# Ledger of designs, part 31: VHH binders against Uncharacterized protein C29G2.6

Target 1, 179 residues: Uncharacterized protein C29G2.6, of Caenorhabditis elegans (o16887)
Amino acid sequence: NKQCRDLLQCSIQKKCVNLPVLSKLVDGKNISAEMYDDIDKYTDYGCIFTTGCQDECNDCPLCLTSKLQIVDILSGEKSSAECPTLMDCALKCVAESNQDIFQINKCLRQDCAFHCFDGSCPKCSGFITRVFNQMCAAGNFRQKIKGYSGPCYEMFHEIVRAKFADRFEKNGKTRGHSG
Key: E = the ipSAE of ESMFold2; O = the ipSAE of OpenDDE; V2 = 0.75 times the mean of E and O plus 0.25 times the DockQ between their complexes.

## First folded at step 19 (VHH; framework vhh_7b2m_4)

Design Me (from La with I58L; at its last look DockQ between E and O 0.63; V2 from the best seeds 0.57)
Fold by ESMFold2, look of step 19:
Structure Me (fold): chain B 179 residues (1-179), chain A 119 residues (1-119)
Amino acid sequence: as target 1 above (179 residues)
Amino acid sequence: EVQLVESGGGLVQAGGSLRLSCAASGFTFDDYAVGWYRQAPGKQRVVVASISTSGYTLYANSVKGRFTISRDNAKNTVYLQMNSLKPEDTAVYYCARGYSSPWYEFDSWGQGTQVTVSS
């Protein structure tokens, strides 16, 4: 919708997404787990939620929901029933990291981010995919990334599959597991 | 060539203050998060504070409320104001360049400046 398009444009205009660096990092590269990490490293969600695009984020329901979930995580609370698997994982990260914000983030990236994409949290995956679609279009990623020429949203799906291949494999193995 | 040069370290009594500075060159300063790490004797280098490209700040719990990170993009400089210093703050402090996200472990560091806090 229009409010979320305004947010996504703001994220590029304010350099919350660093397109010049990202365009260089993906140029001539195949889809990989490293590409997921590079996108995450050069997307500043704090800029999107607060210092760069606060008004636009508050007007976009997907962005506002994501921002409020972060507030719940940092406060150690679970105010909503939404995305229970992601939130349970995130609250464990907070408890295990002695509330150190850097260690919490590392734990979230390593242990919990998969739950944004495992089907259990459509609002999380939807928001992040829309941020990717904006950078993909604005940065001409379809022309730069090798070995893939489909639409941006499928490109991101492939990037996510590359990053979390082991987790998708393990999740699919709950039926008929050996060892 | 990325260059990060720290200054302002020294010996200070517990409860005192120091202001660290880091002059950066060889990259587009405005495009990167920057921050400070420290390494106490025999310990791992750990993050102390970081500041995003847009100016929001992050602090390790051990320094929150006592340390303030800031940046001056016109001077390509990042600062760490260190107040209410404790002996456990004794370490080599490193200026670091990160990514656009200030949350990740940074990958470029200076040579460091020694901060020693006596009781």
Scores: ipSAE 0.630, ipTM 0.811, lowest interface PAE 1.5, mean pLDDT 88
Fold by OpenDDE, look of step 19:
Structure Me (fold): chain B 179 residues (1-179), chain A 119 residues (1-119)
Amino acid sequence: as target 1 above (179 residues)
Amino acid sequence: EVQLVESGGGLVQAGGSLRLSCAASGFTFDDYAVGWYRQAPGKQRVVVASISTSGYTLYANSVKGRFTISRDNAKNTVYLQMNSLKPEDTAVYYCARGYSSPWYEFDSWGQGTQVTVSS
């Protein structure tokens, strides 16, 4: 919807996404796990949810839901039945991190991020995919990524698959699409 | 070459204030989050504060309400205003470069500046 498009545009304008760096990093590169890591490193969801695009996020249902989930996670409380696997993982991260936000984040990225894309949390995968689509369009990733000619959403799908190939194999799960 | 040069450290009495500065060079400052670490004798280096490219800030619980991180992109400088200093704040303070988000680890460091808070 328009509100979510506004959010995504805001995320670029407010530098919640470091598009200049990402554009350079993906230029001439094949899709890889490293590409996922780079995208992750140069996307500030905190900025998207709060200081950068708070109003736009609040008007975007997917963003608002994601934001509220993060708040719950960081508070150590599970208030929603949505995405239980992801939430459980995240809560465990919080519990084991000794309240170190950086350790929490590391845990989320390494252990829990997969559950965003394993089909168990369509809202998560859908939101992140849309964020990427905006990056892809604004940064002209389709012209920069080597050996790829598909649409941005499929590009991201392949990037995610590359990153979590082992996890998909081990769990016997396939990435779900949230539209 | 990425360079981070800290300044502003010194000896201060408990309850006092210091303002640390870190001058960055060798990279596009605006594209990176920056932060401050500290390492006390015999302890691990820990994050004190970080600021993203958008100005989003994070603080360690131990310094919340007392320390303020800020950045001046025009000067390629990050600051740490330290108020209400305690002896427990004694450490070498390091400036660090991260990515876009303050949530991520940092990958480049300065030489550090000594902060000593006396009782």
Scores: ipSAE 0.471, ipTM 0.740, lowest interface PAE 1.2, mean pLDDT 88
ESMFold2 (binder alone), look of step 19: mean pLDDT 83; pTM 0.839

Design Mf (from La with Y32S Y99S; at its last look DockQ between E and O 0.78; V2 from the best seeds 0.00; counts 0 for: pae E 3.3 > 2)
Fold by ESMFold2, look of step 19:
Order: C-alpha cells, then sequence, then structure tokens
Structure Mf (fold): chain B 179 residues (1-179), chain A 119 residues (1-119)
C-alpha cells in the first residue's frame, strides 16, 4: 500500500532501521535466533512511530494502530479489542515490572513478542514483516544470508520460526498450527 | 578502543541540581543509542536514561520529570541534567553505549562519576 510505502522508505532514510550495521551482521550468516535478535536490536520502533517518521506513521494504518497499542500498554490501559492475547501479555508485563520502562521492555521481548507471530495478532506480524521486507530489499539480504533462496517475507518467517521454535512447541502449538 | 569518560559528579544537597557530561570516543557515536546507568552501593547497575540515534529519550520512572538526557553528536558527548535530587539518587553514574535500539541493555560503559545527595 502506497501510504505505508512512504513510512517504510522513511524508516531506512531516517536510520530508524540501522541498515549499514545490519547488513554487516547478516553477511555470510545462516538464519538463526541470533539473527532475529540482531534485527530487533537495530530496529528502532520509537524512531518509526515518533521522532523520525511521525507523519508517515500516522498516514499508515498498520503503523498508527501499532503506535496506539504501545500507548495503551505504557499507560496500563486497553482501549481496543484487537490482539487480546498480545495486549493481555503486555499489560501483565507493565503490572509485574514495577512500572520500570526498561524492565517492561525486557518482559515484552522475552514473554510477549511470540504473540505477535503465533497467529493471534495478524496486524502486529504484518507490520513487522513489512518493516523487515523493506530492510531485506534495501540491504540485499537475499544475496547476503546463506542457506536461503526465497522471497524476503518467507525469509522473515524462517527467522521468526528459528527464534520462537521452542515457544511454539512448549505452549502446545505445532509450528504449523498458526502462521 | 571504546572510551566513555564521565565528569560533573559531586556532593549536592537534596533538592539541588547537577549536570553530568560524558565524552565518547573509539566508536561511531552517531550509530549508537547512548545513555546512563547508575549503581548505588550494594545494588545492581540500573538504566536511568537512554537517548536514541534519532534523539528520542527514555527515562526510568524514578527520574522522569527530574532528569533530562541530551546528546551532541558534533562533540561526541552525552549529558544528564539532574534536577530535584533526592538522597535515593546517590550512586555512581556511568555513561553507556549500546545498539541502535535505546530499549536494549547497554554493552559498554565508563569508569563512572560519583553523585552524592545529602539530606
Amino acid sequence: as target 1 above (179 residues)
Amino acid sequence: EVQLVESGGGLVQAGGSLRLSCAASGFTFDDSAVGWYRQAPGKQRVVVASISTSGYTIYANSVKGRFTISRDNAKNTVYLQMNSLKPEDTAVYYCARGSSSPWYEFDSWGQGTQVTVSS
């Protein structure tokens, strides 16, 4: 979609996605959980939502929805019925982390990020996949990452599967139960 | 070699103010989120504030509204303006660097500067 294309272009132009560093980190590497962590470490969603790309984010429905959910999480409120599993997990992180924003972020990364990709929140996974597709194309990840020969969106799905394989099985879901 | 050199610490009365500075070298300053840890005696080092490469800021709730982080990319310098200081703010303060994401734990920090807030 044209509205979200401007956002994705902005994310690279404003260095919300640190493509020079990410290109080096993935070069010559196989898909792995570490690759997921590196992508997450070098993607600044605060830059995407506010300081770098605010206007573009407000014009992209997926970005605006994600931004408003973050506001709800940080305020301890739930103003939307969307993605209830992810939101319930995130609000638990806020309640249990002594309201320390750095502890909240750690809890979100460790306990809740899985729910973006377990089929319960297609808008979350769709938004993050679009951000990845932009960095994958702009950084030529298909030429850099070894052991992979498909399109960027499938590459990201494999990276996510590598990161959360144990969570899919431990929580009673098979890898193929939800996309 | 990554170097982070803090300055500006000292003794202040409760309610007072102090400004910390950090001179950074040995890495591409503009590519890193930077910020401040503190460590009180017998306690773990905790993040106080972080500022992204794009300039947005994140604060621990205990300092929000009282502390202000800023960066000067031309001088490779990070600042922490500390207002309305409390005895609980007494700690060694470390400037630190990390990845591009200001939410992640920092991976490098300096020797620290002592801040002591008296009642």
Scores: ipSAE 0.356, ipTM 0.690, lowest interface PAE 3.3, mean pLDDT 86
Fold by OpenDDE, look of step 19:
Structure Mf (fold): chain B 179 residues (1-179), chain A 119 residues (1-119)
Amino acid sequence: as target 1 above (179 residues)
Amino acid sequence: EVQLVESGGGLVQAGGSLRLSCAASGFTFDDSAVGWYRQAPGKQRVVVASISTSGYTIYANSVKGRFTISRDNAKNTVYLQMNSLKPEDTAVYYCARGSSSPWYEFDSWGQGTQVTVSS
């Protein structure tokens, strides 16, 4: 919807997403796990949810839901029956991190992120995919990335697969990304 | 070469304040999150505060409400305002560089500046 497009545009304008750097990093490169890491490193979801684009996020249902989930996770409470696998992972991160916010976030990004994309949490995968689509379009990733000619949402799917190849193989799950 | 040079440390009484500064060079400052670590004697180095490229800030629970991290991109400098200091804040404080996201790992630390809080 328009509100979510506005959010994504805001995220770039407010430098929640460092698009100039990302555009350079993906230029001339093949899809890889490293590409996922780069996207992750140069995307500040905290900025998106709060200081950078708070109003836009509140007007975007997917963003608002994601934001509220993060708040609940950080409080150590399970907020909803939605995305139980992701939530369980997140709660474990909180429990094991001695309340160190940096360790919690590291755990979420490294250990739990897979559950966003394993089919168990369509809202998560959908939101992140939309964020990427905006990056891809604004940064012209389709012209920069080698060996790929498909749409941005499929590009992201391949990036995610590259990053979590081992875990997908282990779980036997074919990733359905709801764009 | 990435350089981070801390300053502003010293001896202060409990309840006092200090302001640390870190001058950065050798990289595009505006493209990097920056933060502060500290290492107390006999303990591991831990993150104190971080600030993203957009100005989003994160704090360790132990310093929330007392410390404030800020940055001046025009000066390639990051600051740590430390108020209501406690003896447990005694440590060597290190400036660090990270990615644009404050949640990601930091690299490239300075030499550190000693902060000592007396009871």
Scores: ipSAE 0.418, ipTM 0.712, lowest interface PAE 1.8, mean pLDDT 88
ESMFold2 (binder alone), look of step 19: mean pLDDT 81; pTM 0.822

Design Mg (from La with T53D; at its last look DockQ between E and O 0.88; V2 from the best seeds 0.00; counts 0 for: pae E 2.2 > 2)
Fold by OpenDDE, look of step 19:
Structure Mg (fold): chain B 179 residues (1-179), chain A 119 residues (1-119)
Amino acid sequence: as target 1 above (179 residues)
Amino acid sequence: EVQLVESGGGLVQAGGSLRLSCAASGFTFDDYAVGWYRQAPGKQRVVVASISDSGYTIYANSVKGRFTISRDNAKNTVYLQMNSLKPEDTAVYYCARGYSSPWYEFDSWGQGTQVTVSS
């Protein structure tokens, strides 16, 4: 919707996403796990949710939901029945981190991120995919990434699969799609 | 070559203040998050504060409300204003370079500057 497009545009304009760097990093590269890591390194979701694009996020249902989930996670409370696997993982991160926000985030990104894409949390995968789609379009990733032809959402799907290949194999789960 | 040079450390009494500075060179400063680590004797190095390329800030719980991280992109400098210092803040403080996301790990740091807070 328009509100979420506004959010995603805001995220780039406010440098919540470092598109110039990402555009350079993906240029001439094949899809890989490292590409996922680079996207993660140069995307500041905190900025998207708060300092950079707070109002736009509040007007975007997917963003708002994601933001509220993060707040719940950081508070150590599971207030929603949505995305139970992801939430359980996140709560464990909080419990084991000594309330260190950096450690919590490391845990979330390294251990829990998979559950965003394993089909158990369509809202998470949908939101992140849309964030990427905006990056992809604005940064012309389709013309830059080597050996790929297709839409941005499929590109991200392949990037996610590359990153979490081992996890998908072990868990027998497939990435869910959210429109 | 990436260079981070800390300054501003020293001896201060409990309740006092210090302001650390870090001069960065050898990379496009505006593209990176920057932050501060500290390492106390016999302890592991831990993140104190981070500021993204967009200005989003994160703090360790132990320093929230007392420390403020800021950056001046025109000067390629990051600062750490430390107020209400406590003896437990005694450590070597390291300037660090990260990525745009302040939540990601840092990949470079300076030589460090000693901060000693006396009772």
Scores: ipSAE 0.387, ipTM 0.706, lowest interface PAE 1.5, mean pLDDT 88
Fold by ESMFold2, look of step 19:
Structure Mg (fold): chain B 179 residues (1-179), chain A 119 residues (1-119)
Amino acid sequence: as target 1 above (179 residues)
Amino acid sequence: EVQLVESGGGLVQAGGSLRLSCAASGFTFDDYAVGWYRQAPGKQRVVVASISDSGYTIYANSVKGRFTISRDNAKNTVYLQMNSLKPEDTAVYYCARGYSSPWYEFDSWGQGTQVTVSS
């Protein structure tokens, strides 16, 4: 809707997503795990949630929900049964990092980010995909990324697959059939 | 090519204040988060504060409310205002460059400046 479009436009306008740098980094590159990392490094969600786009985020239910989920993680609360695998992983990160926000973030990126995309947390994957769609369109990623011509959301799916290929294969191999 | 030069360290009594400065060169300063590590003797470097290219700030819990990070993009300079200093703040402080996200580990840093807080 228009309110979430306003948030996504704000993320570009306020440089919460650093398109000039990202456009250079993806130009002439194949889809890869490094591309996932670059997108994450050059997307400032703190800017999206608070300093750059706070009003727009509060008006976008998907953004506000994501922002409040982070508050729950940092406070050690489980106010919702939503996304249990991601939340259990995140709370372990909080416990292991002695409440150090920088170490918590590193642990979340290394150990838990897969759980946004493994089917167990549609809210996380949905929000991140919409942020990507906005940067992909505004940055002309389809023109820049080598060997890809499809829509932005499929491009992001392939980037996520490249980043977490090993973990997707383990999930597929280690999950049993019925019973 | 990338250069980060810290200044403003020194000896200060507990409860005092100090302002660190860092002059940056060799990269497009406006495109990057910048911030500060510190390293106490025999310890790992830990992030103290970070400020995004858009001005969003984050702080380690141990300095929240006492330290303030800021940047001046026109001068390619990042600052750390350190108030209510404690002996536990004694460390070498390193100015550092990261990415746009201020949450990531920094990718380059300077030579450091010593801060010593006496009891």
Scores: ipSAE 0.455, ipTM 0.742, lowest interface PAE 2.2, mean pLDDT 87
ESMFold2 (binder alone), look of step 19: mean pLDDT 82; pTM 0.829

## First folded at step 20 (VHH; framework vhh_7b2m_4)

Design Na (from Mc with S54G; at its last read DockQ between E and O 0.82; V2 from the best seeds 0.68)
Fold by OpenDDE, look of step 20:
Structure Na (fold): chain B 179 residues (1-179), chain A 119 residues (1-119)
Amino acid sequence: as target 1 above (179 residues)
Amino acid sequence: EVQLVESGGGLVQAGGSLRLSCAASGFTFDDYAVGWYRQAPGKQRVVVASISTGGYTIYANSVKGRFTISRDNAKNTVYLQMNSLKPEDTAVYYCARGYSSPLYEFDSWGQGTQVTVSS
């Protein structure tokens, strides 16, 4: 939708997403876990949600939902039935981090991020994927990434899989044993 | 080479104010988040504040409401306005370079500037 496109454009313009640096980092490289980390490092969601693109975020349903979830998490409120696994993880982060925002964020990014992509939170994965798709298109990642010829959404899928390969494998094994 | 040079430290009485500055060189300043660490004697270095490439700021709980981080990209400088200083704020303060997000660890530090708050 137009609103979310506007948000993503804003994110780039306001340097919430550092596209120039990301474009350089992915150039000539294969898809890897490191690529995920780079994307994460050069994406400022705080900026996207507030200082940089607050209005655009509010107009983008996926962004607004994500923003509100984060606010709820930080306030210690368990938001309703959406993305329970992610929320539980996040709440645990808050509980264990002595309300240190830096530690909380580290925990969210290192421990909870996987639950955005494990199928338990489609809104999260959808939003992040859209953000990436805009990056990919605007930065011409398809031409820059070595040996890749697929669409941007598939690219991101592969990047996520590379980053969380071990966790996906573990989840697959556990499902097989419970069946 | 990445260089970060802190200034503005000194001795101040409790309740007083200081403004730290950090001059950055050797990299494209606008492409990186910047922040401040501090290390008190016998303690670990801890994050105080950070500001992203998009201007998003984050603070440690201990300084929230008292400290303000800002940046001037035209001058390649990051600032830390410290108000209502307390003795427990006594530390060496380090300027640091990070990524775009203020939430990630920093990868470069200056030499530090001493801040001493007397009772």
Scores: ipSAE 0.675, ipTM 0.830, lowest interface PAE 0.7, mean pLDDT 90
Fold by ESMFold2, look of step 20:
Structure Na (fold): chain B 179 residues (1-179), chain A 119 residues (1-119)
Amino acid sequence: as target 1 above (179 residues)
Amino acid sequence: EVQLVESGGGLVQAGGSLRLSCAASGFTFDDYAVGWYRQAPGKQRVVVASISTGGYTIYANSVKGRFTISRDNAKNTVYLQMNSLKPEDTAVYYCARGYSSPLYEFDSWGQGTQVTVSS
């Protein structure tokens, strides 16, 4: 809807997504785990949720839900039953990181990010996929990334599968859709 | 090539203040989060502070309220204002470049500048 479109455009306009750097990093490259890492490194979700695009995020239900889950994580609470596997992992990261925000973030990226994409949290994967679709369109990734010719959302799915291949194979999990 | 040159370190008495500066070159400064690590003798390197491209700041708990990170994009410079210094702040302080997210560990850093806080 228009409210989420405004958020996604804001993410580019306010440079929450560093599209100039990211466009160069993907140019002429095949899909890989490193491409996932580059997208993650050059997307500032704090900017999207609060410092750059707060009003737009609050008006986009997927963004607001994700923001409120982050607030729960950082406060050590689980106020919703939604996305239980992701939230349990994230709360363990907070408990184990001695309140060091840098270590919490590292733990979330290393241990928990998979649970956004393992079918257990469709709202997390849906939101992040929309952020990717915006950067993919604005950065012309379909014309830059080699070895792939499909739509942006499937491109991101393949990037995620490349990043988490071992975990998908071991656990039998795939990116899914809820309905 | 990325160049990060720290300055402003030295010896200071507990309770005192010190201002670190870091001149950055070899990359588009405005596009990156930047910040400071420190490494105390016999300890692992830890993040002290990070500042995003838009000026959003993050601090380690041990320095909150005492240290202030800032950046001057026109001068390609990041600063660390260190107030109410304690002997446990004694460390080599490294200016560092990250990515866009200010919470990621930094990918490169300078040679460091020694800060010694005497009791």
Scores: ipSAE 0.624, ipTM 0.821, lowest interface PAE 1.5, mean pLDDT 88
ESMFold2 (binder alone), look of step 20: mean pLDDT 85; pTM 0.864
ESMFold2, fold request of step 21: ipSAE 0.584, 0.580, 0.593; ipTM 0.807, 0.803, 0.813
ESMFold2 (binder alone), fold request of step 21: mean pLDDT 86, 86, 86; pTM 0.874, 0.868, 0.870
OpenDDE, fold request of step 21: ipSAE 0.573, 0.643, 0.578; ipTM 0.798, 0.820, 0.798
ESMFold2, last read: ipSAE 0.577, 0.596, 0.607; ipTM 0.808, 0.815, 0.822
ESMFold2 (binder alone), last read: mean pLDDT 86, 86, 85; pTM 0.869, 0.873, 0.871
OpenDDE, last read: ipSAE 0.629, 0.671, 0.640; ipTM 0.818, 0.834, 0.820

Design Nb (from Mb with S54G; at its last look DockQ between E and O 0.76; V2 from the best seeds 0.67)
Fold by ESMFold2, look of step 20:
Structure Nb (fold): chain B 179 residues (1-179), chain A 119 residues (1-119)
Amino acid sequence: as target 1 above (179 residues)
Amino acid sequence: EVQLVESGGGLVQAGGSLRLSCAASGFTFDDYAVGWYRQAPGKQRVVVASISTGGYTIYANSVKGRFTISRDNAKNTVYLQMNSLKPEDTAVYYCARGYSSPYYEFDSWGQGTQVTVSS
């Protein structure tokens, strides 16, 4: 909707997404796990949720839901039934990291991020995909990334697949499928 | 070449204050989160404070309320104001560059400056 489009435009305009650096990092590159990591490193979600785009985020239901989920995680509460697999993983990270925000973030990135994309949390994957679509369009990633022919949504899906290939394979073997 | 040069360390009595400065060069300073590690003798290097490209600040629990990180993008400089210093703050303090997200561990750091807090 318009409010979420305004949020996504704000994320570029306020440099919550560091498009100049990301454009250089993806230029002439094939899709890879490193590309996922670079996108994550150079996207400042704190800027999107609070310091740069707070009003826009609060007006976009998907952004607000994501922000409130983070609040629940940091408070140690599971106030919502949404995304139970991701939330269980995230709450374990908080408990094991002695509430150190830097260690919590590292644990979330390393252990839990897969659950945004494993089908168990459509709201997480939907929000992150929209953020990617905006940077992909604004940065002309379709013209820069090698070995891909298709829309930004499918490009991001391929990037996610590359990052979590091992986890998808193991999860597929657990369910009698490799992927 | 990323270069980060710390200054302002020294010996101070408990309860005292120090202000660390870090001059940054070799990269577009405004595009990166920056901050401070510290490493006490026999311990691992840990993040003390981080400041985002937009000025959002994050602190380790052990220093929250006592330390203040700030940046001056016009001077390519990051600061750490350290108040109410305790002997447990004794460490080498490293100025560091991260990415755009201020929550990520830093990827580059300087040679460090010694801070020693005596009783």
Scores: ipSAE 0.548, ipTM 0.783, lowest interface PAE 1.8, mean pLDDT 88
Fold by OpenDDE, look of step 20:
Order: structure tokens, then C-alpha cells, then sequence
Structure Nb (fold): chain B 179 residues (1-179), chain A 119 residues (1-119)
């Protein structure tokens, strides 16, 4: 929807997403797990949710839902019935991190991120995919990534698959994306 | 070449304040998150604060409410305002360049500046 498009545009303009660096990092490269990590490193969701694009996020249902989930996670209380697997993982991160936000975030990104894409949390996967699509379009990733000719959403699917190949294999899944 | 130069360290009494500065050069400052680490004698280097490209800030629990990280992109400088200092804040403080997200590790470091808080 328009509101979410506005959010994504805001995220780039307010430098919640470091598009210049990302564009350089993907240029001439094949899709890989590293590409996922790079995208993650240069995307500031805190900025997206608050300092940079708070209003736009509030107007984007997917963003708002994601933001509220994070708030619940950080409070140590599971208040949402959505994405229970992801939430359980996140709560475990909080419990084991001694309330260190850096450790919590690391845990979320390394251990829990897969549950965003394993089919158990369509809103998460949808939101992140949309964020990527905006990056991809604005940064011309389709022209920059070597050997790829598909649309941006498929590109992201392949990137996610590359990153979590082992996890998908264990779950008997090849893809966990839902729009 | 990426350069980060810290300043503002020194000796201060408990309860006092210091303001650290870090001058950055050799890269497009606005495109990167920056942060502060500290390392006390015999301890590991730990993150103190970080500020993203979008201005989002994150703090270690030990300094939350006392320290404030900020940046001036026009001056290619990041600051750490340290209030209500405690002896346990004594350490070498390092400026660092990161990615965009303030949650990730950093890839470049300054030489460090000594902060000593006396009882």
C-alpha cells in the first residue's frame, strides 16, 4: 500500500538503510549468504521504527506490527499471538542475555531471524521482503548482481535461502516466504 | 585511509563529567554508524554506545541514563557525553566505525583515550 511505500522511501532518505554502501557491496557479486548479512548490517530497524520514520511506520500496518512485537520482546512479555515461534526465540534471547541489548540483538539476528522466513511469521517475512524490494529498486540491484535476471522479490528469496540453507534443509523446506 | 582520533579523556572525580570527541576522516562519515567502546585493565573491550546513520542510539546498560552519544555530520565528529561518572567507568575509550545498524560490531578503531575516575 501507499503508506508502506512511503515508509520504505523514508527509510532510505533518512539513512535507516545505507543504500550507497549496499549498492557497492552487491555490485558484481553472486547471491550468497554474505549478501544477506550485508543487508542486515546496513539496515537500521530502530531507525525505521522510531528516530527516522516513526510516523511512516505507524501508518504502515506491517511495520507497526513488527515494531510492537519488538516492544513486547524487549519487555519480556509475550502479548501477541502472532509469530509465536519467532517470539519464543526472542524471549529466550532476552532471558539469556542479562538484559544486554547488544547481546539480545545479536541473538535475534543470528538465532531467531530464520523464523521470520520459515513460514511461521508471514508478516515478518513480508515486511522485510518489502524493505528489500525498495532497496533493490532504488539501488538497481537487478543490474548489479551477477548472473541474476529475476525480480527483486525473488532475488530476496534466493538471498534468504542462501543464508539459511542448512536451517531450511532441516525443516524439510526450500522456501518459507509468504507475502 | 580510515582515521578515527579520540580526544577529551582525562582524570575526573566521581560524579563528574567528561565529553569525548572523535574526529573521523578517510571515509564518508554520514554513511556509517559510529560508536564508543571501552576497555578496562584486564578486561575485554566492550561496547558503550552506538549511533546509526539515521541517528538511532543504543547504550550498554551500565551507562544508560548517564552517557549520551551524538554525532555532527558536518564536522565528521562523534561525541560521548559522560555524566555522573563512576570509578568503574575508568577505561581506555575507543571510537569506532560500524555499519548502518548500531547493533553490529565495528570495523575500524581509533587509538583510544584514557578516562580515569577517582573515588
Amino acid sequence: as target 1 above (179 residues)
Amino acid sequence: EVQLVESGGGLVQAGGSLRLSCAASGFTFDDYAVGWYRQAPGKQRVVVASISTGGYTIYANSVKGRFTISRDNAKNTVYLQMNSLKPEDTAVYYCARGYSSPYYEFDSWGQGTQVTVSS
Scores: ipSAE 0.740, ipTM 0.864, lowest interface PAE 0.6, mean pLDDT 90
ESMFold2 (binder alone), look of step 20: mean pLDDT 83; pTM 0.843

